# VH-VL binders against q9zvf3, part 3

Target 1, 151 residues: q9zvf3
Amino acid sequence: MATSGTYVTEVPLKGSAEKHYKRWRSENHLFPDAIGHHIQGVTIHDGEWDSHGAIKIWNYTCDGKPEVFKERREIDDENMAVTFRGLEGHVMEQLKVYDVIFQFIQKSPDDIICKITMIWEKQNDDMPEPSNYMKFVKSLAADMDDHVLKA
Below, E stands for the ipSAE of ESMFold2; O stands for the ipSAE of OpenDDE; V2 stands for 0.75 times the mean of E and O plus 0.25 times the DockQ between their complexes.

## First folded at step 1 (VH-VL)

Design t03 (framework fv_tiragolumab)
Fold by ESMFold2-Fast, scan of step 1:
Structure t03 (fold): chain C 151 residues (1-151), chain A 124 residues (1-124), chain B 113 residues (1-113)
Amino acid sequence: as target 1 above (151 residues)
Amino acid sequence: EVQLQQSGPGLVKPSQTLSLTCAISGDSVSSNSAAWNWIRQSPSRGLEWLGKTYYRSKWYNDYAVSVKGRITINPDTSKNQFSLQLNSVTPEDTAVFYCARGTYDYEWSYFDYWGQGTLVTVSS
Amino acid sequence: DIVMTQSPDSLAVSLGERATINCKSSQSVLYSSNNKNYLAWYQQKPGQPPNLLIYWASTRESGVPDRFSGSGSGTDFTLTISSLQAEDVAVYYCQQYYSTPLTFGPGTKVEIK
């Protein structure tokens, strides 16, 4: 039985990879205004909004339940990727490893892909696989598309 | 249980538009966990993926380059179905057409449910 | 586009004997980050749509008999039917889902010898 794994998905989005990357890299403070039905708050625990290694705390609703997630981010400007390394929160009660990478890839002048990679490891064999969290992060990228296009 | 039921004409004249519909039961066409695909099959070419439609806060379409420019795949949420329109058909478009559900969550999809198929003949 | 090829075009096997079908992709369909092969196998009987047998190169779909197994990695894949039954007479197709457009092999017809 799988106690660890990697999920990968590609979310097609419109516009520029640079605009989408900027939103995820530097502008998390805009998330509650843009996708408030998913994200109710984002606060800095350490660092700045655009700092490599910044620690942020997210308040969000997943499957109708309010949750909290604390992460340390890694910025990779060369690959237009942001990694969220899970530290604490409801997700971390289920998983001892939870790393989510959002990479933005320009495919044509008006079309991009957000490639989401989720690396996970369960706390124990009785825990469910995090397919619900993969669905959640996919919905964040997809719902953000409409708001980034206007920026 | 998911079921896909196809309908549409089996004979189309060259230069006209081919139109097919796939009705979905047991799932929603706007489900964010699925993609809705059209695939055709001819005796000499085998299976050929044509494109898909899927809902992720808004509707998206992806089309195979071989039919891009002639093809439109549209969802209809009120009827829980999706359709295929293929313009300017030629005898080379003669094929059995299938609709199929793709599991999009794994980057690109394998197909777990298929419609019954519709033989479309393009002849004058 | 990733081009899929299958061999042989047709295969005649005696009842109860092993059938082996090969599939090759023009590019690797192994994703190094998750170590998964984005390859599926389908069975198609006359007058019916394809039916999913195997996904992730080696995972059997629910309800598929255990005599069907998939193996291989990267560019070379095999579907094995360990003990051919009469109901297994069909055309078998491999499919890659590593990159769009999604592509299928040309099929291998399995017949009773």
Scores: ipSAE 0.000, ipTM 0.500, lowest interface PAE 15.9, mean pLDDT 87

Design t05 (framework fv_tiragolumab)
Fold by ESMFold2-Fast, scan of step 1:
Structure t05 (fold): chain C 151 residues (1-151), chain A 123 residues (1-123), chain B 113 residues (1-113)
Amino acid sequence: as target 1 above (151 residues)
Amino acid sequence: EVQLQQSGPGLVKPSQTLSLTCAISGDSVSSNSAAWNWIRQSPSRGLEWLGKTYYRSKWYNDYAVSVKGRITINPDTSKNQFSLQLNSVTPEDTAVFYCARDYSTGWEYFDYWGQGTLVTVSS
Amino acid sequence: DIVMTQSPDSLAVSLGERATINCKSSQSVLYSSNNKNYLAWYQQKPGQPPNLLIYWASTRESGVPDRFSGSGSGTDFTLTISSLQAEDVAVYYCQQYYSTPLTFGPGTKVEIK
């Protein structure tokens, strides 16, 4: 019944908000090595690894299904947030709006949260809500934690 | 069937702004599965991609570095068309201008093209 | 920017004979993770816009005759017309869509001998 919505979740992580933010902001090229069971590849279509407005293409596996996703990113250094705005790919066959915001918030010297906000709108009423994609992006943040901590 | 129809002036004076429009039928300019491009062709430069506009949650524009700063590509949803404005033209901007659609999902190969508009930049 | 080159600049082929056009990119347009080549071919006749023939290096666009085929991977690509027809006289362009700015080859003119 709902044709659009906003999902919000918080992922508790260890260490520095700055290190986690840097990984998501500037170092997406490290994702296949760090979490290759989720992300098989990332390439630049336009811009640089650390550019506001850069366009990247992701090759990934979601619920056992290989998918491709093209996104434009927006960088907000003041709030330590990166927004991934969906342009093309499998997810955009279901959704005409798919914007995912990752914000890194330091709670204590050793503890941070990654606050994930997903803004979505379906292509049509028959499409499922993107709860599977929310679970997927939450898993990316959680599984990245150990790799960022060791770096 | 998708069809693109171009209009605009054929003669522009140096230093002026070149303005062209591309009317779309058989698809919506705000379709989230398409992107709307301008490409020009001249003997000296060949086929040259200039930029695009497309709707995905909001409107986006991408421009080639060679024209970035002089170019604006804008949609008009009420008329189902999009336009090109190119500022400070020189005789080297003389070209046939084409509008074109990215293939159905926006992977930048072009399945439909407008008929082309010859623009001559001359005093 | 990825620079595209084509050879030969011009090609004269007899009716019914094979025409072969080559395209090279200055860097690979193969995305290794999905094993796809981000390469398209277009046909342009005088006074007309380019017409899409091939995408993903080897996939023929709907409605394009089967005498047209694309091959190659990475940096080296070929468009083949197996049996040239009179209506195939045109300029042929390759295009990469691996990264922006999108770039085209300079074209190969195909003429009847």
Scores: ipSAE 0.007, ipTM 0.670, lowest interface PAE 8.5, mean pLDDT 89

Design t07 (framework fv_tiragolumab)
Fold by ESMFold2-Fast, scan of step 1:
Formats: C-alpha cells, sequence, structure tokens
Structure t07 (fold): chain C 151 residues (1-151), chain A 122 residues (1-122), chain B 113 residues (1-113)
C-alpha cells in the first residue's frame, strides 16, 4: 500500500458555485442545520468564521462513529477554493498530513462542480489509506447542495 | 472500471409500458460523481437522450421534453442497477435503447450498455 | 436546445487516405471561463454501442489510435482519420455537452471506396 498520496474527485452541484463557496468559506456555522446527519457541530478555536487562517473544530459522524477534527483553513478567493489543513483529531491519529481542498467551479451555464483534492500521508505503514474520509467529504459536498438550493 | 449490462423484453405492444434495466458493476448507482442515462437510437430520430437519474443528497431525475410525462428512470440501490419505464408506447418508440454513464467533470457518455432492440408492434 | 449537424451524410475513402468529418453546433459550445469546447466524438460499428473517441473537442480517449484527431472551436468541429484502415468503417457522431438536453449529430457513415 502507498504511505502517501493524493485523491481527486468531482461532485456535481445544482446550486451556484458562489453560494457553495460562501457556505464553505464563511458560513460553516450553518453546516449542522444543513447536514446534521454528518456534522453535529462546528466551533471557532481561533479567528472568525470568514478569516483566512481560522482554526475550527468539527464534531461529526463518519461510518457511524462520532469523531472530532481540528483544522486551519486557507482561503483562495481567486480560485474559489478553501483548504482545510488537518491539525488534530481522529483523522490525525491515522494521518500526519491531511489537507483537503474544496474548489467550486462553474464549467458551463448549468454545470457546476465541487472539485475535492485530498493530500494525505499516513502516520505509519500499518494505517489504512483514507478512502473512507474521501467518501465522507464527498458526501458533505453533495448533501450541502440540497440546502444551498433551498436557501 | 465501470461496466453496464442491460436486460428487458424486446417486444412491446402499442399502448403498453416498455421496461428495461441496466446493471452496474465497478461503481455504485448512488455514487454522487455519476449520472445514469438512457439513450435511444432509431433511423428517424438518430441518437436521442431520454433522461437520467443521479444521487446528490437525494435522488434526482431529468427527462427530455419529448418523453416527459411518459418516462420514469429509477435507481435500485439494493441491486445496484437503474431502470427505464416508458408508458403508452407507439410504433414510433421502436429503437435500440442504451444505458450510459456520465461522470461529472467529463460530461460525455462512457461506458455504454450493450443495447437492447425494442420493437413496438401488435 | 443545441442542434448538431454533420457533413457529409456519408463518405467513401480509399484505404490509407484521409477522411474528414465536419460537425456544426447551432450555438457556441466554447465556455469562455475555462476556454474548453464541450464536444465529443463517437464511433459506432454495426451491432455495437457508440464508443468514445475524443472529448473536449481534441483530447483522444486512451486506447484510441493516433490516426484519429479532433479540431475546431466554437461552432465548427472536425474529426480527422489520417490514414483510413478497414476497421474504421463505422458511423461517427459528434455530441455537445455544453447544455442540457445533451444532443448528438445525425452521424456520418464512413465506407471504403
Amino acid sequence: as target 1 above (151 residues)
Amino acid sequence: EVQLQQSGPGLVKPSQTLSLTCAISGDSVSSNSAAWNWIRQSPSRGLEWLGKTYYRSKWYNDYAVSVKGRITINPDTSKNQFSLQLNSVTPEDTAVFYCARVEYGDYWFDPWGQGTLVTVSS
Amino acid sequence: DIVMTQSPDSLAVSLGERATINCKSSQSVLYSSNNKNYLAWYQQKPGQPPNLLIYWASTRESGVPDRFSGSGSGTDFTLTISSLQAEDVAVYYCQQYYSTPLTFGPGTKVEIK
């Protein structure tokens, strides 16, 4: 098995790229209401909801297990991308590098995607690859689309 | 690698419902990076997209205006397949029917099912 | 709806010679934000489903022979087979994926002269 790697996937969206980007960039406090079956809470550890470099703590359920994830985010307005740099939490017990980039791209008038790039490195060779976490973050992007359309 | 395998009857009487299924291997029908399409091909209409089903947070369907009101495309997550039902068929619906995958980000059809010739006659 | 047209309806070409197939869209399928043409080409042999040859107007699908190439932009596109082989006898279709409904050209039949 590989000890590090990069996963890339694209999630189709019906809601506007701008509304999705705003949600991921500036409105994480709306996630529990929008996708409460996945995300139970989001709190600010440092910074503001819309700050570049803000540190947030996520309480979520992945594969039926409650977990905690602490991340520092990077905002890229030019590319409509938000990067989550993993710092602490259950994921970081398995991985020493976990960076997830959500980029919102309008490819044509009615074709919008969330491009998810996950850059990872295992703590050690015995750890599994984070395919379950890729599936999880993909589901977050997909499930948020329904809420964005209603907003 | 994704593969699609079609099944269903090749002969349907006018006014009845045409029903076909497409079995998926190598991917999940509930994959949120895919859309599952039905296309038909006839001498009079050429290649004609009929509609698609896809999962985002819930199931969605999009249908071509030409068949809207007569068509239903439904997923079956337990069997990892999706189906086509076309109501009130006429001889003009005689065609080779194909299921096909679109991977979002790509927007072209690949792979295709093997095709099913459906003849609408008495 | 975007209407696709192809010319010629049929084409007879000698083995080893160049075959050229044209496709026209009723509106531009070039998206200015990413500078991509939302156009694909398919090959269909008797008794088989269409098989993807080219996407993004000019990108060849893996496994497709180098003799196949796509060109064009906006509303006018060309599929070229540089040196026709016997196995290339087929009907060729263009398809736009710029907007729903997805639409195909009527096809061009390529035969050996």
Scores: ipSAE 0.000, ipTM 0.509, lowest interface PAE 15.5, mean pLDDT 88

Design t09 (framework fv_tiragolumab)
Fold by ESMFold2-Fast, scan of step 1:
Structure t09 (fold): chain C 151 residues (1-151), chain A 124 residues (1-124), chain B 113 residues (1-113)
Amino acid sequence: as target 1 above (151 residues)
Amino acid sequence: EVQLQQSGPGLVKPSQTLSLTCAISGDSVSSNSAAWNWIRQSPSRGLEWLGKTYYRSKWYNDYAVSVKGRITINPDTSKNQFSLQLNSVTPEDTAVFYCARSDYFESGYYFDYWGQGTLVTVSS
Amino acid sequence: DIVMTQSPDSLAVSLGERATINCKSSQSVLYSSNNKNYLAWYQQKPGQPPNLLIYWASTRESGVPDRFSGSGSGTDFTLTISSLQAEDVAVYYCQQYYSTPLTFGPGTKVEIK
């Protein structure tokens, strides 16, 4: 029922916050090989793989449907956070604001949490809340865990 | 407030599977702040942590290397309990088994609530 | 694996006197990023499960008498019972939770002289 909101969730992960942060910050090119059932491709539209303000295009499957998402990334090394600002794509047909922040927080030497904050605003009242997209990004972080641990 | 109640057989034959359950009251097995552990105690090995299960958007399991490959720790949300299965037991597995709760969310894997303990003897 | 050792194996102390139990870890359990020592102490009486006394090396669990205190940092830790009471006769264990697998010390038995 709400027209805008903020979702927050925490995903428990193994290993170091630095390794997970590096994967999300600098190594998006590894995503299709690591979690190909979710992410089929990532391409640079503008910038570099590790640059602040880079624009990337993601090809992925959400709820059995192939989708495209274009985003501009913001890097916050001090807080080990990466923000993905939605620009275009299937998500943006439903939402006019879609900002997802992935923050990696070390809890112990062997355990970390990926704190995911999703800031959203609907295009109009007829659109559903993006709970399906929150579930999707949670699964990306969780499924990446095994690949990062092996690397 | 939280209580853990153990059940299961006290005698198991060598080569068979040891199976125990831990029923939880005063907390949920799917609680976001808790992890659910199995620990055993014997004169020869002392206190030995075996593994844990915990829920955070999905279920996770961690096992000690000493029992990895023989151990399964499974939650049952409908009964608010979790279980231990230890395969291919030998007399060396004879011990008092405890279930215990720890704090997952702060990585404080110290044990604030314990079950009463179950002596399991592995003998023919 | 982090190996925990305790000394002495057994300790006899008169009622009202101070009891001191030592615990050593084979590597530091102090995490520099949060400045916390990942160490706990337990009391176990015959026929009972271990009971949590101290966590984060020096934080007393709710309901634990103030005569119990924990100290130390890094690899060397101490549990002190400032004035031993009859009900304190038990085996005491230290435990590290810095790294998996979680490991316990072999225990120190405390008896009254």
Scores: ipSAE 0.006, ipTM 0.597, lowest interface PAE 10.9, mean pLDDT 90

Design t11 (framework fv_tiragolumab)
Fold by ESMFold2-Fast, scan of step 1:
Structure t11 (fold): chain C 151 residues (1-151), chain A 124 residues (1-124), chain B 113 residues (1-113)
Amino acid sequence: as target 1 above (151 residues)
Amino acid sequence: EVQLQQSGPGLVKPSQTLSLTCAISGDSVSSNSAAWNWIRQSPSRGLEWLGKTYYRSKWYNDYAVSVKGRITINPDTSKNQFSLQLNSVTPEDTAVFYCARDSYGEFYRYFDYWGQGTLVTVSS
Amino acid sequence: DIVMTQSPDSLAVSLGERATINCKSSQSVLYSSNNKNYLAWYQQKPGQPPNLLIYWASTRESGVPDRFSGSGSGTDFTLTISSLQAEDVAVYYCQQYYSTPLTFGPGTKVEIK
């Protein structure tokens, strides 16, 4: 059984890559209003909402359980990608490496994909692989689709 | 053979809601390969796309920024039609309104079938 | 929004002669990943809705006569009618479908000289 790995998935979305990227890059404060059944709160620990290297704390519900996640983000405007590097929280009790990259790729004028890459390493052999967290972040991108279109 | 047939009132008073319906034959309003649009035409603005509704595992709506907030486009699967509601109309909304189909799949957003058009005059 | 312009506003051409209509977009409608131009042309006769002639800048719609052709790339496009017939008297519109909102040119009226 692997102690580390990389998951990749593609989520088909509607609209512009630029609008979706802007939401994930610069507008995380809109997440609780847009997808409140997943995300209950987002607060800045350091930096600004649109800062490279900003540290944010997320309050969310995963598999019916409230959790907290602290991350530092990296912005890559050239590739329309934002990386969330895990620092603390429930996920980090299971994993010692948890990096999630959201890249927005325009496929047609009204169709995009959100390519999600999750790079992970377990704390120890007794921990499960983070397939549940991959399912969770995939659902965030999919459910955000309607709200970005209406913005 | 796809056909689009429009119906609705030709006269609407300022501040009221403009309501039009487009009946579809030869295709399904819930077809995964089509999208259903409203376009208007006036001498002052020319041809202006207003918005669309389409089905891809779930229903989507897209609206032009110029009418966003006062426009609603809704499908009716039981009658195989879709409608336009435009709120708070002014004389500037006077136009010939067309419904039209585009192929949503594979980068297709040009209009291959059009309704006959409905002249809507906004006046007191 | 992508703004579309057309020239000339009006064109008078003798039967059997070539008619040329120009369309310009305020930004490129060429998508680099698939190398396609998101540009269509329509014909509209009095009292009728627009009728699709050309899509992807140069692909002729089924049933459209061979005398109609589209050319151009990026921001500058041309519709050509190689030998004007009486039934071609109409207003011609270009349309971009590169980004929402979808936008049309102001039209070019083609008349017999």
Scores: ipSAE 0.000, ipTM 0.497, lowest interface PAE 14.7, mean pLDDT 88

Design t13 (framework fv_tiragolumab)
Fold by ESMFold2-Fast, scan of step 1:
Structure t13 (fold): chain C 151 residues (1-151), chain A 126 residues (1-126), chain B 113 residues (1-113)
Amino acid sequence: as target 1 above (151 residues)
Amino acid sequence: EVQLQQSGPGLVKPSQTLSLTCAISGDSVSSNSAAWNWIRQSPSRGLEWLGKTYYRSKWYNDYAVSVKGRITINPDTSKNQFSLQLNSVTPEDTAVFYCARETGYDIYSGYYFDYWGQGTLVTVSS
Amino acid sequence: DIVMTQSPDSLAVSLGERATINCKSSQSVLYSSNNKNYLAWYQQKPGQPPNLLIYWASTRESGVPDRFSGSGSGTDFTLTISSLQAEDVAVYYCQQYYSTPLTFGPGTKVEIK
């Protein structure tokens, strides 16, 4: 019954770290087309698709429930990482801290790892740990694999 | 510019409730990129974070374990301010109390304090 | 909780000389994936609230003179005042924002010799 924590997972993917990073960094508008069973829409609230500090609003389905998530992103080109910092939405009703970092690491010419780090803190002790959200973001990376390879 | 202006009593008797208010100008208490904090300072404890209130689709509160059960921090959107109530005070609660904004509108996400109120000395004594 | 410590408790420095203040965290405040240190420095003068000087360990807040600089990574951090001015007499605090609860160092008092 921890009130805060950090989850880390590694998702093995195919192809180049640069192509996967580009999709998560600059091409979120392609997510509904690629993984529409998870993501129904993404809109810019502030900034551009590829700008550091951009604020985006996501419409998605998690565990069969439609939800909304508003985040501010941080881009780290040197480490091929993008951070999504939670601001508003259904997840923020459960958590007061929700930061998800996606880092793309080349392991071989045709194999990469997407390292996902989730830093979280619950609103109160009655809330469940966000393992369902970790499962959700892991599935986004995994299901995106084939779509990125074809691009 | 952002300014935080504090008001409240300077003397409180043991076992009573301490009540302080922080009025905000230049920003909204319901800003989704900020959190509104109370911090106290005493010679024995130094700078001690007490808790915060913030708006993320709904209002939330977070409190330090040392004051959990005695503390309430509430926003007032109509007056653009937030308050602190600390119950059952003892002489050990004597401190200078500050309100502070956590994180600004920087493109980097962070939880540092960029603006502080002027401070209110609260003495708990009979 | 992350515990912050500072050294020295106080120091006396002559006008125009370098002042160096150290801060240690009980665990790393460096996030390896973005290579950022979640560490801030504040200046407090008598009768005034703390004033933000440095965030992200080394980024100067707008309006802060360039004689103030922050350095370090992980668990060990330094605030440097390259040429102490009379107006720099104050207590300096480090603060971590890597994890909740937010915590401060005990402060270092800087005085003129």
Scores: ipSAE 0.000, ipTM 0.475, lowest interface PAE 16.7, mean pLDDT 86

Design t15 (framework fv_tiragolumab)
Fold by ESMFold2-Fast, scan of step 1:
Structure t15 (fold): chain C 151 residues (1-151), chain A 125 residues (1-125), chain B 113 residues (1-113)
Amino acid sequence: as target 1 above (151 residues)
Amino acid sequence: EVQLQQSGPGLVKPSQTLSLTCAISGDSVSSNSAAWNWIRQSPSRGLEWLGKTYYRSKWYNDYAVSVKGRITINPDTSKNQFSLQLNSVTPEDTAVFYCARGYTEDWYSPLFDYWGQGTLVTVSS
Amino acid sequence: DIVMTQSPDSLAVSLGERATINCKSSQSVLYSSNNKNYLAWYQQKPGQPPNLLIYWASTRESGVPDRFSGSGSGTDFTLTISSLQAEDVAVYYCQQYYSTPLTFGPGTKVEIK
């Protein structure tokens, strides 16, 4: 297996790119209410809900297992993108690089997507590739769309 | 197993730059489970965390507000070490300086599990 | 910043007797999502760097004798040495790792009566 890589996927959305971007950028506190079957909690370790460079701690369930993830985020308003750079957590037992970029793009009047880019590097050759985590973050984006449409 | 060995001058004149290094053995300076810290100790201030450098996809630095703007902590991956530079020192910067590994047990925050031997730095004319 | 305080400043205890050290944080260091207290205790002997004794308020570091125990939650914490030995003469520091900047208490000196 490869020791590092980049996964890219596109999740089609029905809700507006602006509403989705706002949710991921500034309103992470709404995630447990919106997608509580995936995300059980999120707290600020440093910074504010909408600040560039904020550090947050997530409590979530991935493949039926409770996990914790600490990340530092980067906000790119021009490209409507939020980057989550992995610092600590269960994912970081497996990976020494785990960066997930969520970009919200309106390609046409009726074609809106969340483009997810996952940049990863394994701790060592014996670790599995993070395809399970890609499936997980894809599910977050898809399930959030239902909640955004009701708002 | 893990050892941290400090080096640098023990005497610095006021207004000059204080420079110390910490050599690492038994771990990698780019380990994503570690953060590399500088802590100083003086009778007036007690134990004071100054900052850290750590690798997570890219290099990051965090500095205490009290020294922000005159402190730099840099890794050197080729020598497996990290350094401290503190600019514009005053006699109030006189302290024993320690490097320390912050190792994350549950991946939330570092625990200082290994320390360097300490270096007494005196700032005087 | 989270401010750490300790009491007493110094403590004289007879060999074999109990030593109790208190630590207080200016805000809670209990993280509600994982129910863990982000508090550690360090021992420092003259001429040596601090040595980690306890983390997560009550978890003993590998190699630390059973006579050392930590307790407490939220803002109030205690380090107990159940039967003081000669080698336990040191200054003891609490430290929070809940929020940056990481901060230490001012220390409690433990000496033999």
Scores: ipSAE 0.006, ipTM 0.545, lowest interface PAE 12.8, mean pLDDT 88

## First folded at step 2 (VH-VL; framework fv_socazolimab)

Design s04a (at its last look DockQ between E and O 0.11; V2 from the best seeds 0.00; counts 0 for: pae E 13.3 > 2, placed apart)
Fold by ESMFold2, look of step 2:
Structure s04a (fold): chain C 151 residues (1-151), chain A 123 residues (1-123), chain B 109 residues (1-109)
Amino acid sequence: as target 1 above (151 residues)
Amino acid sequence: EVQLVESGAEVKKPGSSVKVSCKASGGTFSRYAISWVRQAPGQGLEWMGGIIPIFGTANYAQKFQGRVTITADESTSTAYMELSSLRSEDTAVYYCARSEYFGDRYYYGMDVWGQGTTVTVSS
Amino acid sequence: QSALTQPASVSGSLGQSVTISCTGSSSDVGGYNYVSWYQQHPGKAPNLMIYDVSKRSGVSNRFSGSKSGNTASLTISGLQAEDEADYYCSSYTSSSTLVFGGGTKLTVL
């Protein structure tokens, strides 16, 4: 029974890694309009909207259930990676560690990948592994693809 | 088995206050929000407000702003609703209900309800 | 007045379909897809039937929800005697509050 672990996956996307990274790093306010069936809102709790160390609250629907998630973000512009470190929310009732890293990597002029790394630890051995959350974040990246291309 | 158990019926005089409790059992109290909904005799449902215990945040219907206070105690898995300055039209059945929530202000899908408690405001 | 408008009553024959409407502004009905439907029998607490416009809460697939423009609809197919009850829609408003419609009494003939 694994009590902690790391999930890694890659999501193929089109266009510019820089534009995809900008969306996830700085333009979270566009998520409800772009992928509103997944993300219903993002609000600033502490710090500046697009700064390293800012705390934001996300309202989303996962497996048909609305949830809330509070995260502190880490910005790595050199690697076009943003980390959402879990602080509070529905997922943190099951996990004491939940960090999700989105990194955008240009593979060719019109093709990129989004490498998603999820670092997790259960609150206790009886809690489920967060595979449903990995599937959820993969779908966010995939579904956002079309809307970044239109930007 | 998730259950909500409300405190017993109350008879109050106009101008007083009432505080109704709602104890949750059989589930994770902090995972959901608690809403308060009332229904006057022969009337429809009226949402009064709710609270998200994990954040300690309450929101209220405009009609009840300033008269209603909703709180929660995570250690006892109990939510409370206090309605002040009671009037005869506050006579109703008061329900607590568990809902899934959206952010720190939104409540929807009340999937578990208490059986209701009657508050009667009479001289 | 409720911000969500429902007909006061609707009737249908056994085995037929009936639709109950719930009309409001775009922020009340058309917004974040948080329309829910509740069934209430006399003397009982409400029972959640539909959430997020169309998602069933442990109920028969005879109950379906939909939305078109500013109107959400609850459709009950294969109408049965036990479906006779009051039905309420609810939605969040743009002010982050929840409102109920005025309710619809369904009579099964």
Scores: ipSAE 0.000, ipTM 0.512, lowest interface PAE 13.3, mean pLDDT 85
Fold by OpenDDE, look of step 2:
Structure s04a (fold): chain C 151 residues (1-151), chain A 123 residues (1-123), chain B 109 residues (1-109)
Amino acid sequence: as target 1 above (151 residues)
Amino acid sequence: EVQLVESGAEVKKPGSSVKVSCKASGGTFSRYAISWVRQAPGQGLEWMGGIIPIFGTANYAQKFQGRVTITADESTSTAYMELSSLRSEDTAVYYCARSEYFGDRYYYGMDVWGQGTTVTVSS
Amino acid sequence: QSALTQPASVSGSLGQSVTISCTGSSSDVGGYNYVSWYQQHPGKAPNLMIYDVSKRSGVSNRFSGSKSGNTASLTISGLQAEDEADYYCSSYTSSSTLVFGGGTKLTVL
C-alpha cells in the first residue's frame, strides 16, 4: 500500500462557478443548514471567515461517525480555488499531510465542474489510505449543488 | 438562552457516594462538552473531569481518577457526575460547565455554567 | 497536575490598568493556545472572560489576553468598581485534562 499520494476527481455541478466558489470561500457558515447530514458545525478559530490563512474547525459525520477537523484556509481568487490545509482532527491522527483543494471551473453557461485534489501522507504504514475521505468530500461538493442553485 | 440546571444540594456521610445531574436547555447538547468543576469553601476552582457526549468518552483529572464517574444522556440532554468514597475534603460547590471541543479530548473555554450544587460531607 | 501559578492578589485604582499573570509549563500554557480566563464574584458562578489566549467572550474590550512562553496574562484597563472579583486562568494539558490557576483576588482602590 502507498504511504502517500494525490487523489484527483471532478464533480459535475450546475450553474455558476462563481456562485459555488463564493459558497466555499466565504459562506462556510451556511454549510450546517445546507448539508446538515454531512456538516453539523463550523467555527472560526482564528482570522476572519473569508480571510486567507483563517483557521476553522469543522464538526462533520464521515461514514456514520462524528468527527472534527481543524484546517488553515488558503484562497486563490484568480483560479477560484480554496485549499483546506489539515492541521488537527480525527483524520490528522491517521495522516501527517491532508490538504484538500476545491477548484470551480465553468464549462458551459449552465455547467461547471468542481475539481477536487487531495494530497495525503500517512502518519505511519499501519494507517489506511484516505479513499473514504475522498468520497466524503466529493459528496459535499455534489450535495451543495442544489442549495447554491436555489440561492 | 442556553442554561445548565443542576440538581439540588446534598448532605452525605463519609464513605458514601453522591451523584449530581446537569440538564442543558436552549442549545444542541451534542455540540458541546460538559466539564465538572468544584470549589471548596474559600478555595479556588478545581477541574474534575469532562465528557463529550457525542463520543461518549470522559476525561478525568488524575486526582479523581477511579473515584469519579462522568456520564451523559443525549436523549435527555443531561450530564452526570458521581463521586464515591466521600470525605470531608469533598465538601464543596460542584459546577457543571459547557464548552466547545475539538476532537474527542480537547476542551475550550467554558462559556455557560450551572448554578452549582452544594455537597456537604459530614459525620 | 499542579495548578497554574497566579499572584494571590493584585490591586489598582479606578481608571488604571492591572495585569494578572498565569504561569505554567510546556505541557499546558506553553504547549497549547487553549488558555481561558474566568471572573468570579462572591457567591456566583464563574464567568468566561477570555478564551483561546486572547479571544473575548462577549465582554468589554477593557479585558484582553496574551501569552508569551509559558506565561499567559490578563490585562484589565480602565478599572471599574465592578471589576473587583477573583480571576482564574485555565489551560488544556498534555494529559488531555484542564487545569486551573490558584486564582487572583483583584481589589479596586
Scores: ipSAE 0.022, ipTM 0.680, lowest interface PAE 5.4, mean pLDDT 93
ESMFold2 (binder alone), look of step 2: mean pLDDT 87; pTM 0.919

